# Ledger of designs, part 29: VH-VL binders against Rho GTPase-activating protein gacHH (gacHH)

Target 1, 179 residues: Rho GTPase-activating protein gacHH (gacHH), of Dictyostelium discoideum (Social amoeba) (q86l99r1233to1411)
Amino acid sequence: SNKESLPFRRDVIEKVINHLRENSLDTEGIFRLSGNMESVRGIVKSFAHGEPNLSFEVHNISNALKHYLRSLDPPLIPYEFFLMLLDARKNEDAETIRNIFWKIPSDNRVVLTLLVDLMVKISENSNVNKMNSKNLSIVFGPTILKPRTPTLDRMALMTETQLQCGIIQTFIEDFHYIF
Short names: E, the ipSAE of ESMFold2; O, the ipSAE of OpenDDE; V2, 0.75 times the mean of E and O plus 0.25 times the DockQ between their complexes.

## First folded at step 18 (VH-VL; framework fv_umesolerbart)

Design q05 (from q01 with light chain D50E; at its last look DockQ between E and O 0.84; V2 from the best seeds 0.64)
Fold by ESMFold2, look of step 18:
Structure q05 (fold): chain C 179 residues (1-179), chain A 117 residues (1-117), chain B 107 residues (1-107)
Amino acid sequence: as target 1 above (179 residues)
Amino acid sequence: EVQLVESGGDLVQPGGSLRLSCAASGFTFSTYWMHWVRQAPGKGLEWVSFISDDSSVIYYADSVKDRFTISRDNAKKSLYLQMTSLRAEDTAVYYCARDKWEAFDIWGQGTLVTVSS
Amino acid sequence: EIVMTQSPATLSVSPGERATLSCRASQSVKSDLAWYQQKPGQAPRRLIYEASTRATGIPARFSGSGSGTEFTLTISSLQSEDFAIYYCQQWYDWPPTFGGGTKVEIK
């Protein structure tokens, strides 16, 4: 009913991530620079229908993935894991973050592993592509971690956002321990 | 030519409120991350706040996080800083700045905020 | 947060001579360091980013070097317009922070 709420399609996301792994590691500003908005919307619709159209300039594909992930309901990391992950991040507890990751449903875990692996590879080449772990955490923090009931409290929202970004940064920096 | 122009600086009493504006021109404002940076008279530069291109990520310096609110209107190509509970130590020239590759490549001219009774 | 320490606070140099400004970070910022010039009554101007990359339109006499925790801005032959305050800045980690500045003035 809501065109901003899209279903999770593991096979589509895997194809898109694999395409980006092969084509984006040297691309300046990947996931941060804009694509053509009309093209991006069309590509997102192709993802939602299960038939990803990847015959576009790489910034259009990366933006489409970002917008598709943002529009998933439930999100890539299911709602029930949100508060547990935030609490673990607040305590700086990577072991608990790892334990929570392994409780996530297997389809979501596979996609999350591929996505974070892509982010690791991008960040390792940040001298070229300009996207370090901090930049990627800004892009992906609110994108894949969402509360079931969004707060309207300004200070709580700021704290949640900081913890969301921190979790993504932990995923990237401690990838081999967590994943 | 890329340009940022701040406005709204004024003399206010302690405890007062003020809203700063920054008008962007000559670039696609909606695709850039933006900052506020301030400079007290005769002092150095102090980062104040950050907002991502779609406003999904917002950060503040600890000194202002409970009193200032950053926002943007991409349709109007404008950045804002709502300041409340102002203190004497908030007296400064306030700059808006465009983020590019971990640095601030374009700065506005600044607008002066003076907090005194 | 990462503390940026600039030295000296004031550097007295004759026109046409070389100026060397230092910036030290309290922990590694890798190459995520920028340098800014600020003249009296003006907004800061970016000179260098990524530790050593000169921004567009900046004269070749400005060069940056260093990585990790120690960085240098060099002005190889000072011009009259170069007498200003210079700031280093990192955004390797939150929050972005500036050094206290180095004032370059006429000896």
Scores: ipSAE 0.641, ipTM 0.865, lowest interface PAE 1.7, mean pLDDT 91
Fold by OpenDDE, look of step 18:
Structure q05 (fold): chain C 179 residues (1-179), chain A 117 residues (1-117), chain B 107 residues (1-107)
Amino acid sequence: as target 1 above (179 residues)
Amino acid sequence: EVQLVESGGDLVQPGGSLRLSCAASGFTFSTYWMHWVRQAPGKGLEWVSFISDDSSVIYYADSVKDRFTISRDNAKKSLYLQMTSLRAEDTAVYYCARDKWEAFDIWGQGTLVTVSS
Amino acid sequence: EIVMTQSPATLSVSPGERATLSCRASQSVKSDLAWYQQKPGQAPRRLIYEASTRATGIPARFSGSGSGTEFTLTISSLQSEDFAIYYCQQWYDWPPTFGGGTKVEIK
């Protein structure tokens, strides 16, 4: 896909995450339910320009963040960590996952920490917003953790996706240990 | 009215292929996760497959892994299940189900797939 | 996978009586538990989700309780239309799994 890669802007992401932390914790289906596509595109554009437009309702903003993160190249979690994390997840090795996390470049690590912190807060209120750690992991797994070269094997892809989601779930559920 | 309507069920021989469809109406299909669930005659319910809203996440039951392919067309508000290498034990009514917060809140009427020599 | 076990397999109850259905999980599913009703020739219908939340349009006589590994569906006063098979389902972990069902039949 000729999807345009957007620049990584730590400051923008932090502002957006802070906004969502304040305004989305009780929002049903946050990050899962779609916003208005036109609005989302506009918001994403504002991210790219360095000034996030946060005047929209939280579904639009959250979807914009999701879309923005998905468009990053390299992804929020750089490619070189993909296989290592997957292998660690296969072995249910939280310590290794932790160690890998702390090898991630500082800006990425900071943003990842903020993002997962938001997920933790959302998941803690899942009785209201219906977004538990599993749901959030499904949303963000393939969004922030990607291979450099996508697999064409269907079964391998499925396994890969499960591991991607599992890693994010581990980030959420073992947040204090990992981060 | 929120509705799911399955189609495509048929009688096929072992080793055959079949494609099921599920047409959604009355809700924003593109925002919902979807599942296939099947029920063999006189038996209980068995989860078959899952697909996320944007198809980025797909899961299969071990019993159908490598043989079945779930897909969706959000523009057409349709869910699909391509079945290959069908076995007798795949004989069942196949339901599409909408995933609302991990529970299946809407079900289709089901479509019968019979695999028999 | 998480194994869901329902008991009894068949429950004979008279109209107007209380019906109590049990569902056990092989490991904790917290509150990620749903109950479905299925009548002959029909698709399942969601009754309860999140262990104890009654779905929209479901009569008040249906109630769910429990957490962790033990769950109960209660029909306080069985009506003629309530004779059906009831399934519990967990979505705590992949894959989603159903219980074997409890057939509620007329005594």
Scores: ipSAE 0.496, ipTM 0.850, lowest interface PAE 1.5, mean pLDDT 94
ESMFold2 (binder alone), look of step 18: mean pLDDT 94; pTM 0.951

Design q06 (from q01 with heavy chain K100L; at its last look DockQ between E and O 0.80; V2 from the best seeds 0.69)
Fold by ESMFold2, look of step 18:
Structure q06 (fold): chain C 179 residues (1-179), chain A 117 residues (1-117), chain B 107 residues (1-107)
Amino acid sequence: as target 1 above (179 residues)
Amino acid sequence: EVQLVESGGDLVQPGGSLRLSCAASGFTFSTYWMHWVRQAPGKGLEWVSFISDDSSVIYYADSVKDRFTISRDNAKKSLYLQMTSLRAEDTAVYYCARDLWEAFDIWGQGTLVTVSS
Amino acid sequence: EIVMTQSPATLSVSPGERATLSCRASQSVKSDLAWYQQKPGQAPRRLIYDASTRATGIPARFSGSGSGTEFTLTISSLQSEDFAIYYCQQWYDWPPTFGGGTKVEIK
């Protein structure tokens, strides 16, 4: 990986997600509104060290989690699952999506479950926080699901992006069936 | 004062190219999802394209997806629409619009694109 | 894509009277519906989002209601500045789509 990639730390991500579950459900625009970039950078650094610093305003913490997840290599959903999930989503096949989810390595699967459960809780309170499943899918689609080698074809990239977002939206909307 | 200002509209011949710009001011541009919306003379509104805050999600209307390219430069607080292979039906006022809560809360004044021989 | 149908196409109303505008979606958009006002030579202005939430700075005489497939914009006491074209718009699903508009004009 290069200097912009970060290692997967399950224990760190769990602590951050649990903090957000307790502190973000009423926060307008959570995961969509910006934080202070200097604060966000410092928080991401604390994640990478294994000692998450959560003594910040909640938008800084949500942005730090988003940045950290985008920086993972391999991503939260490992590369080998990318094409399988996209194909299943293209066919609108939630049963196959469920079967693929359960093949994901255990540590990644636990974190993904906690993350999607957080998104479900946020979306259930979207009248207050303004973040429904479509909004969250735009934020998290390319964040946690990405190809090993990005396509250079503009049309193919657009189709992949639509499917990436669709998979996250399926995870949120069909959470109890898939997870 | 929150503003969006479009520019680059012009008269072009069919098959031609044109680049539209949208300058943002008075808000943190880099955190907002942005759209292009157009309106043919005397007609209703038609959504054209979407770009997320970090450009990771991009969508186009079917009528333009093979000819138009949306982009943004967050450092310059600018949104762009590169148009190629222009047709008469692309004649419209083009608006840039800021997305907030599944609606367009801020619009620019629009820039007129006319495609005519 | 979701088709938005507005009625009537034109509504003639006297100042001070009530205007009622209708918007119908070809499938449920839940509450993901917005209303815009557009005056001649101007960009649209957002009035209502989330079906019934008035945007900041919009007068109380504007109200939105409905959910699912049927939505209404009501102007409870029409002012001279309210003569314009009104559009509904959804972004429940891709792509965002607009209705054809209702022109509110002076009787």
Scores: ipSAE 0.609, ipTM 0.852, lowest interface PAE 1.9, mean pLDDT 91
Fold by OpenDDE, look of step 18:
Structure q06 (fold): chain C 179 residues (1-179), chain A 117 residues (1-117), chain B 107 residues (1-107)
Amino acid sequence: as target 1 above (179 residues)
Amino acid sequence: EVQLVESGGDLVQPGGSLRLSCAASGFTFSTYWMHWVRQAPGKGLEWVSFISDDSSVIYYADSVKDRFTISRDNAKKSLYLQMTSLRAEDTAVYYCARDLWEAFDIWGQGTLVTVSS
Amino acid sequence: EIVMTQSPATLSVSPGERATLSCRASQSVKSDLAWYQQKPGQAPRRLIYDASTRATGIPARFSGSGSGTEFTLTISSLQSEDFAIYYCQQWYDWPPTFGGGTKVEIK
């Protein structure tokens, strides 16, 4: 894909996640509802420059984070772990998922841990923010877990996407076991 | 006024194909997850398919998997359901429904699909 | 899939009386439970979501309660327009599933 990739900046992501942890847990539709696209683009640019602009409302910031993560190449979860995780999910094997997680490079693991921790906190307040583990998994599944080569088969793609979401859901629901 | 309007329902023979459409109006269609739900005559409701706002995530009921294809055109504010290899048991009123959080808050009037030899 | 079971299948109630509808899930759905009303020839209408939150425009006589596996829809004083079929639906896990419905009819 000719999509512009942004550099992986652990420090920036951590700052953004911390901000969202403090300011978004009671926000209805956090990560799901759209922000202002112009603002989002600006915020994403700030990420790329190493100084996140966190002066915007949380929908803009959360969408910026989502967009930023989506643009990473390789993804937050590196490509080499994609099939292994999918297979583990097919077999409903949380232990294998945990084992795979701990094979992920350290910076990625740290960020992933922080991100999923945020998701857990959000999901625990889903009665208010309406973002349960399922909804969050739909948002983040294809965002942080991607294949190196996209499938062209419709059914395979559908199954793949479901597994992507399922893995994220497992991360959220079994957070303490996996992380 | 927030509205969904289904169309495309028809009488088809088993093994046939049919494409349903759902036109959305009165809201920002592109930001909503959408579903198809069907109801056989005199029966209850059955979820059929799900599609996320950007079409990145799609789910199907096992009963329609491999036969039905959900899609959307956000520019046209339209939802679609391509049905193939239709069976008698697919006979139903098909509803498009807007997903809001944990429920379907807006429904179309439905369109009748009849599969009969 | 999570199986939703509604009871009774048919509920005969007089106008002005209280109607209590039950919905059971085969496993916990936490509060991810919605209730719908469907009248003949019409599409379903959302009444309750998140187990107990009344949808906009829904009369106060409708209320939802419960969590986990047991849920209840209550119509405090049945009105003539309330005679319909009511469905519960879980959104906790894929696939979303509906109960078989409860027909509320006039006694």
Scores: ipSAE 0.691, ipTM 0.897, lowest interface PAE 0.9, mean pLDDT 94
ESMFold2 (binder alone), look of step 18: mean pLDDT 94; pTM 0.954

## First folded at step 20 (VH-VL; framework fv_umesolerbart)

Design r01 (from q04 with heavy chain E102D; at its last look DockQ between E and O 0.89; V2 from the best seeds 0.81)
Fold by OpenDDE, look of step 21:
Formats: C-alpha cells, structure tokens, sequence
Structure r01 (fold): chain C 179 residues (1-179), chain A 117 residues (1-117), chain B 107 residues (1-107)
C-alpha cells in the first residue's frame, strides 16, 4: 500500500499463469511458501518491463505473481465491485457473484478467469501440493480484492477479510458456474 | 529444537480480560500460519483462532468472536491472544499450534485459563 | 461447520492387539484429515496428516486410511505407551473441527 503500483500487463500475467499451470500443479505449497526475496523482486521488475523472467524456481515465480498482483492499483478486481461482492458473499449468493463478475472490465475478467482456473487446477491436486481452495483463498483474497478505502475498525476489517477470502473460495469451488 | 511455549494463563473473574503469549523458537516463525486451540478440563479439543503469516487473514471460532483478538509479532517470534469478556465456558488449557499443511504439527505445552467467580 | 464423529468413545484393547479407530465427517473433507494423540497431562501430538501420511518420528504401527467422509486410524500392535486419547481433525473448510476423541484403554 505504501509502495508504488505497477502497471497492469495482461500479456505478462497470461504468460506467467501458463507457465505455472505447466510447472507448478504438483509443487508443495505453491503460492504459500516463500521464495527468495531478491529473486522475487527481480522477477516482479521483469513483469513491469513486459518481459517476464520465467527461468527461476516456481516458488519464486509464484511469489512474484502474488506480489505483482498485490501491487496493482486498481486491484485485479476493480474497486467498484468490492462492496457488491462482499454483500453477495454475506448472503451466500453465487448467482449475484456470477452477475457481478460478468460486469468486470474485459481485460480484468480474462485475467481473473485464467488465474482462478489455475487455482482450480491447483486445488484439484491438493493431495500433492497441499493447496486446497481454502488455502488458496487465504493467499489470494486480500491480494486481488481490496477496498478503495480501508476500514479503520479492526473487527470490521477482519470480517471484510474473511469475506474477501470467501469470494475467492467461491470463485474456485463454483468456477464452472461463475466463469 | 522446534518449540512453542505458552504463557499468561491465570485465574480471572467472569467479564475479566487476559492476554496469552506464545513464544516460538527453532524455526522461521514468520513463514508459518498459527492457531490457538483450547481444551476444557476433561473435554476435547476446540479450535479458537487462526492467523496467517503476515496477519492479513484472521479467523475466529463463533464462540470467541468479538471477544478474543489474535495477533503476532514476527520480529519477536511471538503469538498472542487477547481475551476479553471472559466466561466460565472459556476455562481451558490454551495451546498455540503451528500450521503445516492444514495440520498442527507443533504444539506448546499449554497454559491454563480459569474463569471463576 | 463440518462435524467430526469418532467411534467408539472408548476402546478397550489388550497389549499386542490391533486397535481400529473410526472418524466420520458430516461432509467430504477429501484427505484433509489429521490424527492426534494425547496422553494425560500432555499436549496433543500429530500422528497422521493428509489422512494417511505418518508424521516424522511416529512408529510404523500407526497407520491412517480413508477419504471423503470415512477415516480410520489403526494401531497394528498396541504398545503400553499407546494408551491415550486420539482425536481426528479436519481443515478442509472453516472452521477447523475436531472429533470428540477415542480413549484407548487397557482391556
């Protein structure tokens, strides 16, 4: 939040996701285990310059993607959809979530679809990689879905974060219905 | 040696407050998700709270929601549980536990919290 | 929440005999099922994770099996140090939940 936002590069994200789809589905703790921070920073810089460096170990690449997505402003899911999605999640309304998703700008929607598809594939192999839908939602909830103005109330913040994670979990578990 | 050590358990009156601490050693604390789990005397295990590695995600059991606050200081390798509005049913041994692939692979020895008038 | 049910509540077994403990989930938890052992006055310790993987340092006589909603912990030949309470636990979904435990006692 205190760092400058990186530019949104759809082409780069797609390349990175494709790489991870091919090379990380059986990787234990993918997106959860930390990589080498120096390597991760370098990879993130490569994303920003439009030429993703994919020669590194998958933990470094996955962490770079996570950090890159976290740095986006606006986030991958634009701010205007934040409250609507949270409300829909509170009401356990998958149909509303679906409707909201299809209102997201096309480039963001395409990237989100690819990202969640990757999560689905990872979760299907959770017996090996230990990353089920719940764990992935913990990693990506606050990463790609953020409020324009963070709440100052601690309890409200916790509830909000849980809903963020819940929405991502819904994306994963109801992927074919929503996307 | 990988170790978790709880402290702060005490006797308190209903409505009182208490802060538990868990000191971690022997591993990279900042990379692990952590939990609190409690056990009432003669009863089974009950999950209490979860906190992610960077504190970005926190969960509570419904039984303690709005009364307990989980936090961590990665620099100090410490986990905390601030308890408020304590009730008799909160009486238990409280364990901090390290999360490894959705399993609690390391447990502290526990600290006893007794809520009684 | 996912309710975990263990049976029997108490299992009386003679040393050297086979012990079979059951754990049932109210809905599928896939393989996100763990087993813990707790001795009197001690903290729980992990025995099995991912339904069937034995934790480091756990004797080979302990084994876990099952998936979905039905799980089993087996002690092939009960030793004196194995008399304890055993808990199953899922974290497939929020919140993490434990079974009520099975007390393995000397017959």
Amino acid sequence: as target 1 above (179 residues)
Amino acid sequence: EVQLVESGGDLVQPGGSLRLSCAASGFTFSTYWMHWVRQAPGKGLEWVSFISDDSSVIYYADSVKDRFTISRDNAKKSLYLQMTSLRAEDTAVYYCARDKWDAFDIWGQGTLVTVSS
Amino acid sequence: EIVMTQSPATLSVSPGERATLSCRASQSVKSDLNWYQQKPGQAPRRLIYDASTRATGIPARFSGSGSGTEFTLTISSLQSEDFAIYYCQQWYDWPPTFGGGTKVEIK
Scores: ipSAE 0.903, ipTM 0.947, lowest interface PAE 0.5, mean pLDDT 96
Fold by ESMFold2, look of step 20:
Structure r01 (fold): chain C 179 residues (1-179), chain A 117 residues (1-117), chain B 107 residues (1-107)
Amino acid sequence: as target 1 above (179 residues)
Amino acid sequence: EVQLVESGGDLVQPGGSLRLSCAASGFTFSTYWMHWVRQAPGKGLEWVSFISDDSSVIYYADSVKDRFTISRDNAKKSLYLQMTSLRAEDTAVYYCARDKWDAFDIWGQGTLVTVSS
Amino acid sequence: EIVMTQSPATLSVSPGERATLSCRASQSVKSDLNWYQQKPGQAPRRLIYDASTRATGIPARFSGSGSGTEFTLTISSLQSEDFAIYYCQQWYDWPPTFGGGTKVEIK
């Protein structure tokens, strides 16, 4: 908590996702394996300045995207949608999840669609890249879906985390229904 | 040499507490997802808990989720399991295991926890 | 939770013969199935992952096959060091689960 946040730049995120779509589908452990931290830091700075530098090994770029998305405040899925998405997941209500997605602001919706479509493409090639929908949900659940006020109850925190991951897994597995 | 070494197993009474440790060496611990798996004497393997590389995702088996706490210290290359309200059915050898592509590629030798009256 | 059922519980085999071990999942795990060997007094070790890929250093006599709900571990010419308990395991979905094990013993 209490770390520096970064500005939301739709055009930057689109360029990065498109680069990864073209260069990462065969990459073993994409989004899970570490990059070089000095390279990752430099790439994240280039995202914040609106001029993404993509002339790096692909793991550095994927790690930079993760760091950038984690640093957004508000997060990619704005705070007001957190509790309603968790409730819809708790009730196993994919129709309500779809309805909530379409209420998200349009710039965020476009970026989220591109990001989840990338995750779908990666998961379809998981025999090569080793990243199925469950693995991607572990990486991206806490990355893009966060509460405005974190709970102090340890059991509630665990339940929320499981629901966060479950929502991302639902996005991937039911992509064509929800998006 | 890639190694995991568990410690902290002991004899405790029902209701007691115990903290298990797992020391990692020979690999970049901070980049791996980790698990605890247990095996009651003469019985099969039972998954216990999961922690992601940065601790952002944690899961427990239903039988332990309000009594056990998994944690890690990446600087010390260590994984922990804090156990409370121990029961006879928690008697087992406890293994820490490294996750690689949804399989457990490296296991420790295990540490024995015995819960008896 | 995905239940993994191994059969037989015990398999008696002569050295040099073929051993065939079965693992059934209660729902599809696609190819996300792993096999482990555990010798007496030792920790388990990974033999096979992704249903059919041998782990580094595992002899070619071990092979895995299957997808969906039905999986097989085959030891093509059983050696004296292969007498152990074998477990299948999935983590296609939460929680990770193991089969009950198949003990391979000398006939």
Scores: ipSAE 0.739, ipTM 0.889, lowest interface PAE 1.2, mean pLDDT 92
ESMFold2 (binder alone), look of step 20: mean pLDDT 93; pTM 0.941
OpenDDE, look of step 20: ipSAE 0.900; ipTM 0.946
ESMFold2, look of step 21: ipSAE 0.677; ipTM 0.868
ESMFold2 (binder alone), look of step 21: mean pLDDT 94; pTM 0.946

Design r02 (from q04 with light chain D32Y; at its last look DockQ between E and O 0.66; V2 from the best seeds 0.00; counts 0 for: pae E 2.5 > 2)
Fold by ESMFold2, look of step 20:
Structure r02 (fold): chain C 179 residues (1-179), chain A 117 residues (1-117), chain B 107 residues (1-107)
Amino acid sequence: as target 1 above (179 residues)
Amino acid sequence: EVQLVESGGDLVQPGGSLRLSCAASGFTFSTYWMHWVRQAPGKGLEWVSFISDDSSVIYYADSVKDRFTISRDNAKKSLYLQMTSLRAEDTAVYYCARDKWEAFDIWGQGTLVTVSS
Amino acid sequence: EIVMTQSPATLSVSPGERATLSCRASQSVKSYLNWYQQKPGQAPRRLIYDASTRATGIPARFSGSGSGTEFTLTISSLQSEDFAIYYCQQWYDWPPTFGGGTKVEIK
């Protein structure tokens, strides 16, 4: 149901993440609360064209980033890393997760580092913004880490979802070890 | 007035089906993650299922994962639990609960499901 | 699945005295631990989330503490409305799980 796949634009994502780093750490429900859907779609188009328009209320920007990342093909974490990361998470093997992260292409690694660092900063202020690592893991699990071919097996899909969220939670909680 | 109201609980035979509904009012339903939690008569609380605001993350307790389906309709401010292949151990009061910061801040009054021969 | 064990099952306490309820997790849940109160015939009410953060409208006599595997709910001076069943609940990992409950009753 991803009718519109979008290209990876490192420079755009960096600008958006840096904007959110400056403007969102005190924002309640950042990445979880809705924005205005028409505004969000317009902002996503500006990201896709390489000219990010960040003159909007912060929830619209965070939602636009989430939608943009969800629409990337290939995703931010390229497809070939999906199963190996899930397997490492299933085995509770943070060292292997770290080793896999460092094999990801350098442009993707830089963006992923900035994104997870933003999530760390948000989670460190969760007494104000209410977004701890578990909350953020649910928001970003299926957004960043996607299979090339989604499973049709309902039980396997549930297991994949749990592991996707768990990897993001591991990234946040073990940031300084992994990144 | 923030409110959750469950409905659809009934007496059913083993192997039967029911659809539970939860009507939300007084808050922006579409921005909240939602849960079903159940409580067998005289027993403790048991988490049943989760659905995120856009339905992109769904999860079930192992005891129900092949028989129950959670869904939501944000336009109707409604949460649903489709139950099939019901068993005696599914007998419980079923609560819908609003997730706020990974805890359940608003609960409905519950709807009773009884599964007996 | 993370097992939450509450003790004692029943706690008899005189009004005005302190109640201390224990919740243990089978593995670390860090601070992702919540407490609920349930009175007879009612739905549960959220008391504490994130181990120690008091929910809006909850009196200061309720306090939560602990991290990792050991958690405590303390009611510093029991009032008549505090006689209820208390549940802990974790959501550090899937699935969310509840403890078996502690009934706080009048001595």
Scores: ipSAE 0.475, ipTM 0.805, lowest interface PAE 2.5, mean pLDDT 90
Fold by OpenDDE, look of step 20:
Structure r02 (fold): chain C 179 residues (1-179), chain A 117 residues (1-117), chain B 107 residues (1-107)
Amino acid sequence: as target 1 above (179 residues)
Amino acid sequence: EVQLVESGGDLVQPGGSLRLSCAASGFTFSTYWMHWVRQAPGKGLEWVSFISDDSSVIYYADSVKDRFTISRDNAKKSLYLQMTSLRAEDTAVYYCARDKWEAFDIWGQGTLVTVSS
Amino acid sequence: EIVMTQSPATLSVSPGERATLSCRASQSVKSYLNWYQQKPGQAPRRLIYDASTRATGIPARFSGSGSGTEFTLTISSLQSEDFAIYYCQQWYDWPPTFGGGTKVEIK
């Protein structure tokens, strides 16, 4: 959680997502099961240098992407959209979520689209890889959608987390409507 | 052998607090989502709480949301449930359970919590 | 929450006979349905997951079927060790919810 922030590299993320799209759709527990942490750290480091090391097993690569995204500051979804998205999810308002998405900065929006597209493809093969939209939302909810200031109230935090996950689930399940 | 062992169950008065522990062995605990499930005497099963592998996502049943706290220590391969403001209806055997692909594939033997005046 | 309803509450069956247990969901849970067995004084044990997949170590006489809102657990030939309570459980949506259970007892 206190990991050093890494620079946002759209080109690297796209390469990694493309690799995972080609090599991970039938991988059981993709993004959920952890890889070798030393390998993961090395891969993340390669992201920072602009040349992703994709020679590793797919769990290591997927976890590296997850950890890299988690370390971004600001997060993949910028802070200013956090509360608006949570409120929209609370009201089960997919139209508002869609409208908010299209206000996200272009580079972030492109990467988010690619990432969620990957999640959609993974979820469509959930009978094999066991990663449905719910599971993926748990993995990525708090990873790419964060508040600028951490919530201190326990009850508020619980609700916040549920809404974070719910938004990602909405992204996956209503992908064609939102993106 | 894959195993979960609960402990900490006791007799407590209403309004009291209790901390349950679950010790995992035989598998890589840090890679699994975990749950607590309880069963009142002579009754059915009720899901209580969920925690992801890195504790980033936590869920509670509405019946315990403001009173119970789930946590884990992956280094110690342990799962915990801090219970506060206990009520008579919280009386149950509490099971820790491993989450594997939308099912509870491993259960502990449970620990009994009795809330009574 | 999704309400799971099991029937019958109690099923009396003779050894060697076929047992059929029903589980109904208040809304579609697709195939995210599990079956558990619980014997007196023991923790539940997973029998079936994904509606029809038999868990490792579970005898072939146990089978699950169904999708959406209607599910069935079948024990083709009841053995003495099969007398227990059986629970269905959905995990299509939060929170995961259990049925009330079916007690399979000796006739």
Scores: ipSAE 0.797, ipTM 0.925, lowest interface PAE 0.7, mean pLDDT 95
ESMFold2 (binder alone), look of step 20: mean pLDDT 93; pTM 0.940

